# VHH binders against Probable chemoreceptor glutamine deamidase CheD 2 (cheD2): the designs that were tried, part 1

No score or structure here was measured in a lab: all are predicted.

Target 1, 172 residues: Probable chemoreceptor glutamine deamidase CheD 2 (cheD2), of Syntrophus aciditrophicus (q2lsl4)
Amino acid sequence: MNSKAIKPSCEYFLLPGYIFMSPEPYLISTVVGSSVAVALWDADSKLGGMLSFLYPFRESSAESTAIYGNVAITYMVRMFREEGAKKKNLRSQIFGGAESDCCEADQIAHENVKTARSVLKKHGIKVISEDVGGRLGRKIVYNTFQNEALIYKVNTLRNSDWYPYDGQGRQA
Positions, changes and structure headers below are counted from each chain's first letter, unless a header gives other numbers; Kabat numbers aren't used for antibody chains.
F, E and O are the ipSAE of ESMFold2-Fast, ESMFold2 and OpenDDE, as the mean of both directions, binder to target and target to binder. V2 is 0.75 times the mean of E and O plus 0.25 times the DockQ between their complexes.
[cut] stands for letters that were removed.
Atom coordinates printed by the task and the answers are left out, and those that the model quotes come from them; centres of patches stay.

## First folded at step 4 (VHH)

Design k07 (from a2 with G106D T109E; framework vhh_8k46_1)
Fold by ESMFold2-Fast, scan of step 4:
Structure k07 (fold): chain B 172 residues (1-172), chain A 123 residues (1-123)
Amino acid sequence: as target 1 above (172 residues)
Amino acid sequence: AVQLQASGGGFVQPGGSLRLSCAASGFTFSSYAMGWFRQAPGKEREFVSAISWSGGSTYYADSVKGRFTISRDNSKNTVYLQMNSLRAEDTATYYCAAKTRFVYSDSSEYDYWGQGTQVTVSS
């Protein structure tokens, strides 16, 4: 696999609450603090994607959004299966969940990682790699064709990277 | 150049049927999700239906569920919209659109848009 597989225009910045997947090779960039990103990859088709969520769990059967880990992961698994991926060929990687000086962010970070692990296990999806916890934020560049991630640990992130969306559901 | 050409519109009576086609060129059709949108005079463009690149997933606006069916033929680089039980309120210009990414939270951000085809439902 080489750089020629990914066109310069095939770059996508993943926002919290979004799931991105494409049959074409992409470089997906994201930033996570207390939030968590999950990469999902089909070893058979070389189909890859990534989600980013802010909160661990939503129990309600009402309208759900991908800002919740259980909703986001379950929906992404559904997306892969609907495109023909078999569960046994799926591989996942978990990133993020860093602790901050705020007690609220620390609790969210821990529960986000715990939720990612539990939901992936519930779906029978193998977690092949984790880069989680600690106190450093992460800048991630994920290659959807190769299932490879470059991770840059940083001690300075924008304040919004450590906290959820503002009261209107928008990035502060 | 990327091109999406919608066709198959026309005049039809209430309760009738029409099949719209969208012929695609200039990109790898099988790697794109396809959607249909419509715009009635004086109204905003609204989502009608979408189909994933494999055809494994389809989505419909509540106003058309059970009446419209989206399908695609990747060998012909064409997406179709079968419209049954047509109503006066379905009168609009219909547009096809393509997107390279499958995004859960946002069905409205399509990469490429085609020319419209007019559908008029009247007695």
Scores: ipSAE 0.040, ipTM 0.406, lowest interface PAE 5.3, mean pLDDT 81

Design q09 (from a1 with F27R; framework vhh_7aqx_2)
Fold by ESMFold2-Fast, scan of step 4:
Structure q09 (fold): chain B 172 residues (1-172), chain A 123 residues (1-123)
Amino acid sequence: as target 1 above (172 residues)
Amino acid sequence: QVQLQESGGGLVQAGGSLRLSCTTSGRTFSSYAFSWFRQAPGEEREFVGAISWSGGRTDYADSVKGRFTISRDNAKNTFYLQMNSLKTEDTAVYYCAAKTRFVYSGSSTYDYWGQGTQVTVSS
Protein backbone atom coordinates (compact mmCIF):
# COMPACT_ATOMS: atom_id res chain seq x y z
CA MET B 1 0.00 0.00 0.00
CA ASN B 2 0.96 3.67 0.23
CA SER B 3 4.05 3.58 2.46
CA LYS B 4 5.75 6.46 4.24
CA ALA B 5 9.54 6.15 4.28
CA ILE B 6 10.73 5.42 7.82
CA LYS B 7 13.92 7.34 8.63
CA PRO B 8 16.39 6.07 11.24
CA SER B 9 16.92 8.45 14.16
CA CYS B 10 20.66 7.65 14.35
CA GLU B 11 23.22 9.19 12.00
CA TYR B 12 26.84 8.32 11.32
CA PHE B 13 29.30 10.26 9.15
CA LEU B 14 31.65 7.79 7.48
CA LEU B 15 35.23 9.03 7.07
CA PRO B 16 37.48 7.75 4.25
CA GLY B 17 39.37 4.65 5.36
CA TYR B 18 36.63 3.55 7.77
CA ILE B 19 34.05 0.77 8.02
CA PHE B 20 30.82 1.20 9.99
CA MET B 21 27.99 -1.30 10.50
CA SER B 22 25.10 -1.67 12.93
CA PRO B 23 22.13 -3.92 13.66
CA GLU B 24 20.31 -0.68 14.62
CA PRO B 25 18.82 1.52 11.86
CA TYR B 26 21.23 4.27 10.75
CA LEU B 27 21.57 6.96 8.16
CA ILE B 28 25.20 6.64 7.06
CA SER B 29 26.52 9.63 5.15
CA THR B 30 29.76 10.06 3.24
CA VAL B 31 31.39 11.91 0.33
CA VAL B 32 33.38 10.22 -2.44
CA GLY B 33 35.36 11.52 -5.38
CA SER B 34 37.91 9.07 -6.81
CA SER B 35 37.39 7.02 -3.64
CA VAL B 36 34.74 4.28 -3.45
CA ALA B 37 32.07 3.50 -0.88
CA VAL B 38 30.45 0.07 -0.58
CA ALA B 39 27.18 -0.55 1.26
CA LEU B 40 26.56 -4.06 2.58
CA TRP B 41 23.18 -5.28 3.84
CA ASP B 42 21.76 -8.49 5.29
CA ALA B 43 18.21 -9.00 3.99
CA ASP B 44 17.44 -11.43 6.84
CA SER B 45 18.64 -9.50 9.92
CA LYS B 46 18.49 -5.95 8.45
CA LEU B 47 22.14 -5.52 9.49
CA GLY B 48 23.63 -2.75 7.38
CA GLY B 49 26.89 -0.94 6.93
CA MET B 50 29.15 1.05 4.66
CA LEU B 51 32.88 1.33 4.05
CA SER B 52 34.91 4.01 2.24
CA PHE B 53 38.34 3.24 0.76
CA LEU B 54 40.92 5.33 -1.10
CA TYR B 55 43.26 2.76 -2.75
CA PRO B 56 42.57 -0.60 -4.41
CA PHE B 57 45.21 -2.90 -2.90
CA ARG B 58 47.53 -2.91 0.09
CA GLU B 59 51.22 -2.93 -0.80
CA SER B 60 53.25 -5.67 0.91
CA SER B 61 55.13 -3.17 3.13
CA ALA B 62 52.04 -1.15 4.07
CA GLU B 63 49.95 -1.61 7.24
CA SER B 64 46.71 -3.52 6.67
CA THR B 65 44.02 -0.81 7.02
CA ALA B 66 40.54 -0.08 5.68
CA ILE B 67 42.01 2.59 3.38
CA TYR B 68 42.63 -0.29 0.91
CA GLY B 69 39.64 -1.79 -0.89
CA ASN B 70 40.72 -5.43 -0.70
CA VAL B 71 41.33 -5.11 3.07
CA ALA B 72 38.19 -3.05 3.78
CA ILE B 73 35.72 -5.25 1.87
CA THR B 74 37.17 -8.50 3.22
CA TYR B 75 37.05 -7.11 6.79
CA MET B 76 33.45 -5.89 6.44
CA VAL B 77 32.32 -9.31 5.14
CA ARG B 78 34.02 -10.88 8.18
CA MET B 79 32.22 -8.39 10.49
CA PHE B 80 28.86 -9.35 8.97
CA ARG B 81 29.62 -13.10 9.20
CA GLU B 82 30.65 -12.70 12.87
CA GLU B 83 27.19 -11.17 13.49
CA GLY B 84 25.62 -14.31 11.96
CA ALA B 85 24.89 -13.05 8.44
CA LYS B 86 24.84 -15.67 5.67
CA LYS B 87 26.45 -14.79 2.33
CA LYS B 88 23.29 -15.75 0.37
CA ASN B 89 21.38 -12.97 2.18
CA LEU B 90 24.06 -10.29 1.64
CA ARG B 91 23.51 -7.50 -0.89
CA SER B 92 25.96 -4.78 -1.89
CA GLN B 93 25.92 -1.38 -3.59
CA ILE B 94 28.95 0.43 -5.02
CA PHE B 95 29.37 4.23 -5.21
CA GLY B 96 32.08 6.61 -6.40
CA GLY B 97 35.20 6.28 -8.48
CA ALA B 98 34.81 9.59 -10.34
CA GLU B 99 37.71 10.38 -12.68
CA SER B 100 39.84 13.51 -12.30
CA ASP B 101 40.46 16.12 -15.01
CA CYS B 102 44.02 14.86 -15.49
CA CYS B 103 43.89 12.01 -18.01
CA GLU B 104 45.57 8.86 -16.77
CA ALA B 105 44.37 5.78 -18.66
CA ASP B 106 44.29 3.67 -15.50
CA GLN B 107 43.14 6.24 -12.93
CA ILE B 108 42.99 5.13 -9.30
CA ALA B 109 39.22 5.81 -9.52
CA HIS B 110 38.77 3.15 -12.22
CA GLU B 111 40.96 0.67 -10.31
CA ASN B 112 39.00 1.32 -7.09
CA VAL B 113 35.72 0.41 -8.82
CA LYS B 114 37.27 -2.69 -10.42
CA THR B 115 38.61 -3.77 -7.02
CA ALA B 116 35.21 -3.36 -5.33
CA ARG B 117 33.57 -5.48 -8.04
CA SER B 118 36.26 -8.20 -8.01
CA VAL B 119 36.52 -8.55 -4.22
CA LEU B 120 32.72 -8.68 -3.78
CA LYS B 121 32.53 -11.31 -6.55
CA LYS B 122 35.33 -13.30 -4.86
CA HIS B 123 33.25 -13.37 -1.65
CA GLY B 124 30.10 -14.38 -3.57
CA ILE B 125 28.21 -11.21 -2.68
CA LYS B 126 25.55 -9.93 -5.06
CA VAL B 127 25.95 -6.33 -6.26
CA ILE B 128 22.40 -5.02 -6.67
CA SER B 129 23.21 -1.40 -7.55
CA GLU B 130 26.07 0.83 -8.75
CA ASP B 131 26.49 4.57 -9.12
CA VAL B 132 30.09 4.85 -10.29
CA GLY B 133 32.47 6.66 -12.60
CA GLY B 134 31.89 9.85 -14.56
CA ARG B 135 33.43 13.15 -13.46
CA LEU B 136 31.09 14.18 -10.62
CA GLY B 137 31.75 13.73 -6.94
CA ARG B 138 29.00 12.19 -4.82
CA LYS B 139 27.35 12.95 -1.50
CA ILE B 140 25.69 9.74 -0.27
CA VAL B 141 23.13 9.12 2.46
CA TYR B 142 22.57 5.39 2.99
CA ASN B 143 19.55 4.10 4.94
CA THR B 144 20.38 0.74 6.58
CA PHE B 145 16.71 0.03 7.42
CA GLN B 146 15.54 0.21 3.78
CA ASN B 147 18.83 -0.59 2.01
CA GLU B 148 18.41 2.61 -0.05
CA ALA B 149 20.84 5.37 -0.91
CA LEU B 150 20.21 9.01 -1.77
CA ILE B 151 22.98 10.24 -4.05
CA TYR B 152 23.68 13.89 -4.84
CA LYS B 153 26.18 14.49 -7.65
CA VAL B 154 28.40 17.60 -7.45
CA ASN B 155 31.07 19.21 -9.65
CA THR B 156 33.37 19.89 -6.67
CA LEU B 157 33.48 18.40 -3.16
CA ARG B 158 34.36 20.86 -0.37
CA ASN B 159 34.12 20.74 3.41
CA SER B 160 31.57 23.57 3.20
CA ASP B 161 29.33 21.34 1.04
CA TRP B 162 29.06 18.81 3.87
CA TYR B 163 29.55 21.11 6.91
CA PRO B 164 28.04 24.45 5.76
CA TYR B 165 28.87 26.32 9.00
CA ASP B 166 32.17 24.58 9.69
CA GLY B 167 34.73 27.33 10.39
CA GLN B 168 37.19 25.72 7.96
CA GLY B 169 34.63 25.50 5.13
CA ARG B 170 32.78 28.77 5.72
CA GLN B 171 32.27 30.89 2.64
CA ALA B 172 33.72 34.39 2.91
CA GLN A 1 30.16 9.72 21.52
CA VAL A 2 30.84 7.31 24.38
CA GLN A 3 32.63 8.76 27.41
CA LEU A 4 34.61 6.64 29.87
CA GLN A 5 35.17 7.57 33.53
CA GLU A 6 37.44 5.59 35.87
CA SER A 7 36.97 5.45 39.65
CA GLY A 8 38.28 3.44 42.59
CA GLY A 9 41.97 4.29 42.39
CA GLY A 10 44.02 5.25 45.43
CA LEU A 11 46.62 4.14 47.92
CA VAL A 12 46.81 0.53 49.09
CA GLN A 13 49.43 -1.60 50.85
CA ALA A 14 51.16 -4.55 49.18
CA GLY A 15 49.05 -7.70 49.48
CA GLY A 16 45.86 -5.64 49.54
CA SER A 17 42.95 -5.43 47.09
CA LEU A 18 41.37 -2.65 45.06
CA ARG A 19 38.43 -2.56 42.63
CA LEU A 20 38.50 -0.13 39.72
CA SER A 21 35.28 0.82 37.93
CA CYS A 22 34.80 2.30 34.48
CA THR A 23 31.39 3.86 33.85
CA THR A 24 30.32 4.60 30.30
CA SER A 25 27.88 7.16 28.97
CA GLY A 26 26.16 6.98 25.60
CA ARG A 27 24.20 4.24 23.86
CA THR A 28 24.70 0.51 23.43
CA PHE A 29 27.13 -0.51 26.18
CA SER A 30 26.72 -4.16 25.06
CA SER A 31 28.22 -3.28 21.63
CA TYR A 32 31.63 -2.54 23.16
CA ALA A 33 34.57 -4.70 24.14
CA PHE A 34 36.45 -3.24 27.09
CA SER A 35 40.03 -3.27 28.30
CA TRP A 36 42.24 -1.97 31.06
CA PHE A 37 45.70 -0.56 30.40
CA ARG A 38 48.26 0.90 32.77
CA GLN A 39 51.26 3.21 32.53
CA ALA A 40 53.99 3.62 35.13
CA PRO A 41 56.21 6.75 35.05
CA GLY A 42 58.77 6.51 32.25
CA GLU A 43 57.25 3.29 30.86
CA GLU A 44 55.11 2.49 27.82
CA ARG A 45 51.39 1.92 28.22
CA GLU A 46 50.87 -1.78 29.04
CA PHE A 47 47.85 -4.03 28.39
CA VAL A 48 46.30 -5.41 31.61
CA GLY A 49 43.09 -7.22 30.67
CA ALA A 50 40.14 -7.37 28.27
CA ILE A 51 36.53 -8.56 28.20
CA SER A 52 34.62 -9.32 24.97
CA TRP A 53 31.43 -7.54 23.92
CA SER A 54 29.39 -10.62 24.98
CA GLY A 55 31.28 -10.98 28.28
CA GLY A 56 32.01 -14.60 27.37
CA ARG A 57 35.77 -14.15 26.93
CA THR A 58 38.45 -12.51 29.05
CA ASP A 59 42.18 -12.07 28.42
CA TYR A 60 44.93 -10.99 30.82
CA ALA A 61 48.59 -9.98 30.72
CA ASP A 62 50.86 -12.66 32.19
CA SER A 63 51.99 -10.24 34.95
CA VAL A 64 48.45 -10.02 36.40
CA LYS A 65 46.90 -13.39 35.47
CA GLY A 66 45.45 -15.11 38.54
CA ARG A 67 45.48 -11.86 40.55
CA PHE A 68 43.25 -9.53 38.49
CA THR A 69 39.72 -10.17 37.18
CA ILE A 70 37.84 -8.10 34.61
CA SER A 71 34.02 -8.15 34.57
CA ARG A 72 31.12 -6.15 33.13
CA ASP A 73 27.62 -5.20 34.25
CA ASN A 74 25.51 -4.23 31.24
CA ALA A 75 22.59 -3.11 33.44
CA LYS A 76 24.85 -0.51 35.11
CA ASN A 77 26.85 0.47 31.97
CA THR A 78 29.96 -0.26 34.04
CA PHE A 79 32.93 -2.62 33.85
CA TYR A 80 35.43 -3.47 36.57
CA LEU A 81 38.97 -4.53 37.37
CA GLN A 82 39.24 -6.46 40.62
CA MET A 83 42.89 -6.31 41.71
CA ASN A 84 43.99 -8.82 44.37
CA SER A 85 47.40 -9.58 45.89
CA LEU A 86 48.68 -6.16 44.82
CA LYS A 87 52.45 -5.66 44.40
CA THR A 88 54.50 -2.45 44.36
CA GLU A 89 55.11 -3.17 40.65
CA ASP A 90 51.35 -2.65 40.03
CA THR A 91 51.76 1.08 40.80
CA ALA A 92 50.59 2.98 37.71
CA VAL A 93 47.91 5.16 36.19
CA TYR A 94 45.15 2.77 35.06
CA TYR A 95 43.14 3.57 31.92
CA CYS A 96 39.92 2.02 30.73
CA ALA A 97 39.37 1.68 26.99
CA ALA A 98 36.45 0.71 24.77
CA LYS A 99 36.27 -0.68 21.24
CA THR A 100 33.04 -0.93 19.32
CA ARG A 101 32.65 -4.07 17.25
CA PHE A 102 30.93 -1.86 14.66
CA VAL A 103 33.81 0.40 13.50
CA TYR A 104 37.15 -0.49 11.91
CA SER A 105 39.89 1.62 10.29
CA GLY A 106 42.96 -0.49 11.05
CA SER A 107 44.88 2.31 12.76
CA SER A 108 42.68 2.44 15.90
CA THR A 109 42.46 -0.72 17.99
CA TYR A 110 40.56 1.14 20.74
CA ASP A 111 38.14 3.93 19.91
CA TYR A 112 37.58 5.52 23.33
CA TRP A 113 39.76 6.07 26.39
CA GLY A 114 39.23 7.26 29.94
CA GLN A 115 41.44 9.91 31.52
CA GLY A 116 43.09 7.51 33.98
CA THR A 117 43.09 6.81 37.70
CA GLN A 118 46.19 6.55 39.90
CA VAL A 119 46.90 3.32 41.80
CA THR A 120 49.78 3.42 44.27
CA VAL A 121 50.89 0.28 46.10
CA SER A 122 53.12 0.85 49.15
CA SER A 123 55.39 -1.76 50.62
Scores: ipSAE 0.381, ipTM 0.728, lowest interface PAE 1.2, mean pLDDT 82

Design v01 (from a3 with S31R; framework vhh_vobarilizumab_d1)
Fold by ESMFold2-Fast, scan of step 4:
Structure v01 (fold): chain B 172 residues (1-172), chain A 122 residues (1-122)
Amino acid sequence: as target 1 above (172 residues)
Amino acid sequence: EVQLVESGGGLVQPGGSLRLSCAASGFTFSRYAMAWYRQAPGKGRELVAGIYSGGSTSYADSVKGRFTISRDNAKNTLYLQMNSLRPEDTAVYYCAAKTRFVYSGSSTYDYWGQGTLVTVSS
């Protein structure tokens, strides 16, 4: 069972291809390179969440998963609206899409950012902040209660930059 | 601690009605999605009905038009009104709460009650 913190003392480590949302205050941590993370926040209820996707689009809806930006963002907007959030009160932030000299996914990085922007615009969601592109990987810690993010940039993503959990893959 | 306590199950004849209740504590009930699941002997758990914090509802095709899910946020209570009951509705009914929404291609509920037995037979 989770602690009953009224402040964001609870943590969730977001994996690529996942969406996380909670009305309880959380610190959501993730790592993005060419992938993109999108934070979504309801200014009225303080409902907050984050998604992380690897690929920009899926043309076939038969195999929809949150690993694709168009699917993930559309699903997260639906999740917020089912919880009573009004579209006009939603705010988003975009992170990631870095290009690497060693990465043949440079084109995917660019397309991921473009997809995040276009899908959010299609849903009429305001993008209030971006930290995208360049050549540096990012470690992100997002506060769902305050809609604030701490971003740490690195030239090379190291094992130590990935999810802070114990040696057996459990959250520390 | 999060706690869900179901009540209202029992034995009824085909065509009868029952109202299930789920008393919730340990979280801000009004802000969370709630659901009723059921499990018949030898079968997996299946979603019967869901209600989101904003009031929108969903129903399994097998119960649509016969069952109604509702919530009373002032009393922290979830209800399932079951009408026109059929023998195939016989199952243990579980209350579930979704305090976190985690999705990758499937979704789960975080907390479950102990269940209440509904038997529809003559």
Scores: ipSAE 0.113, ipTM 0.485, lowest interface PAE 3.1, mean pLDDT 82

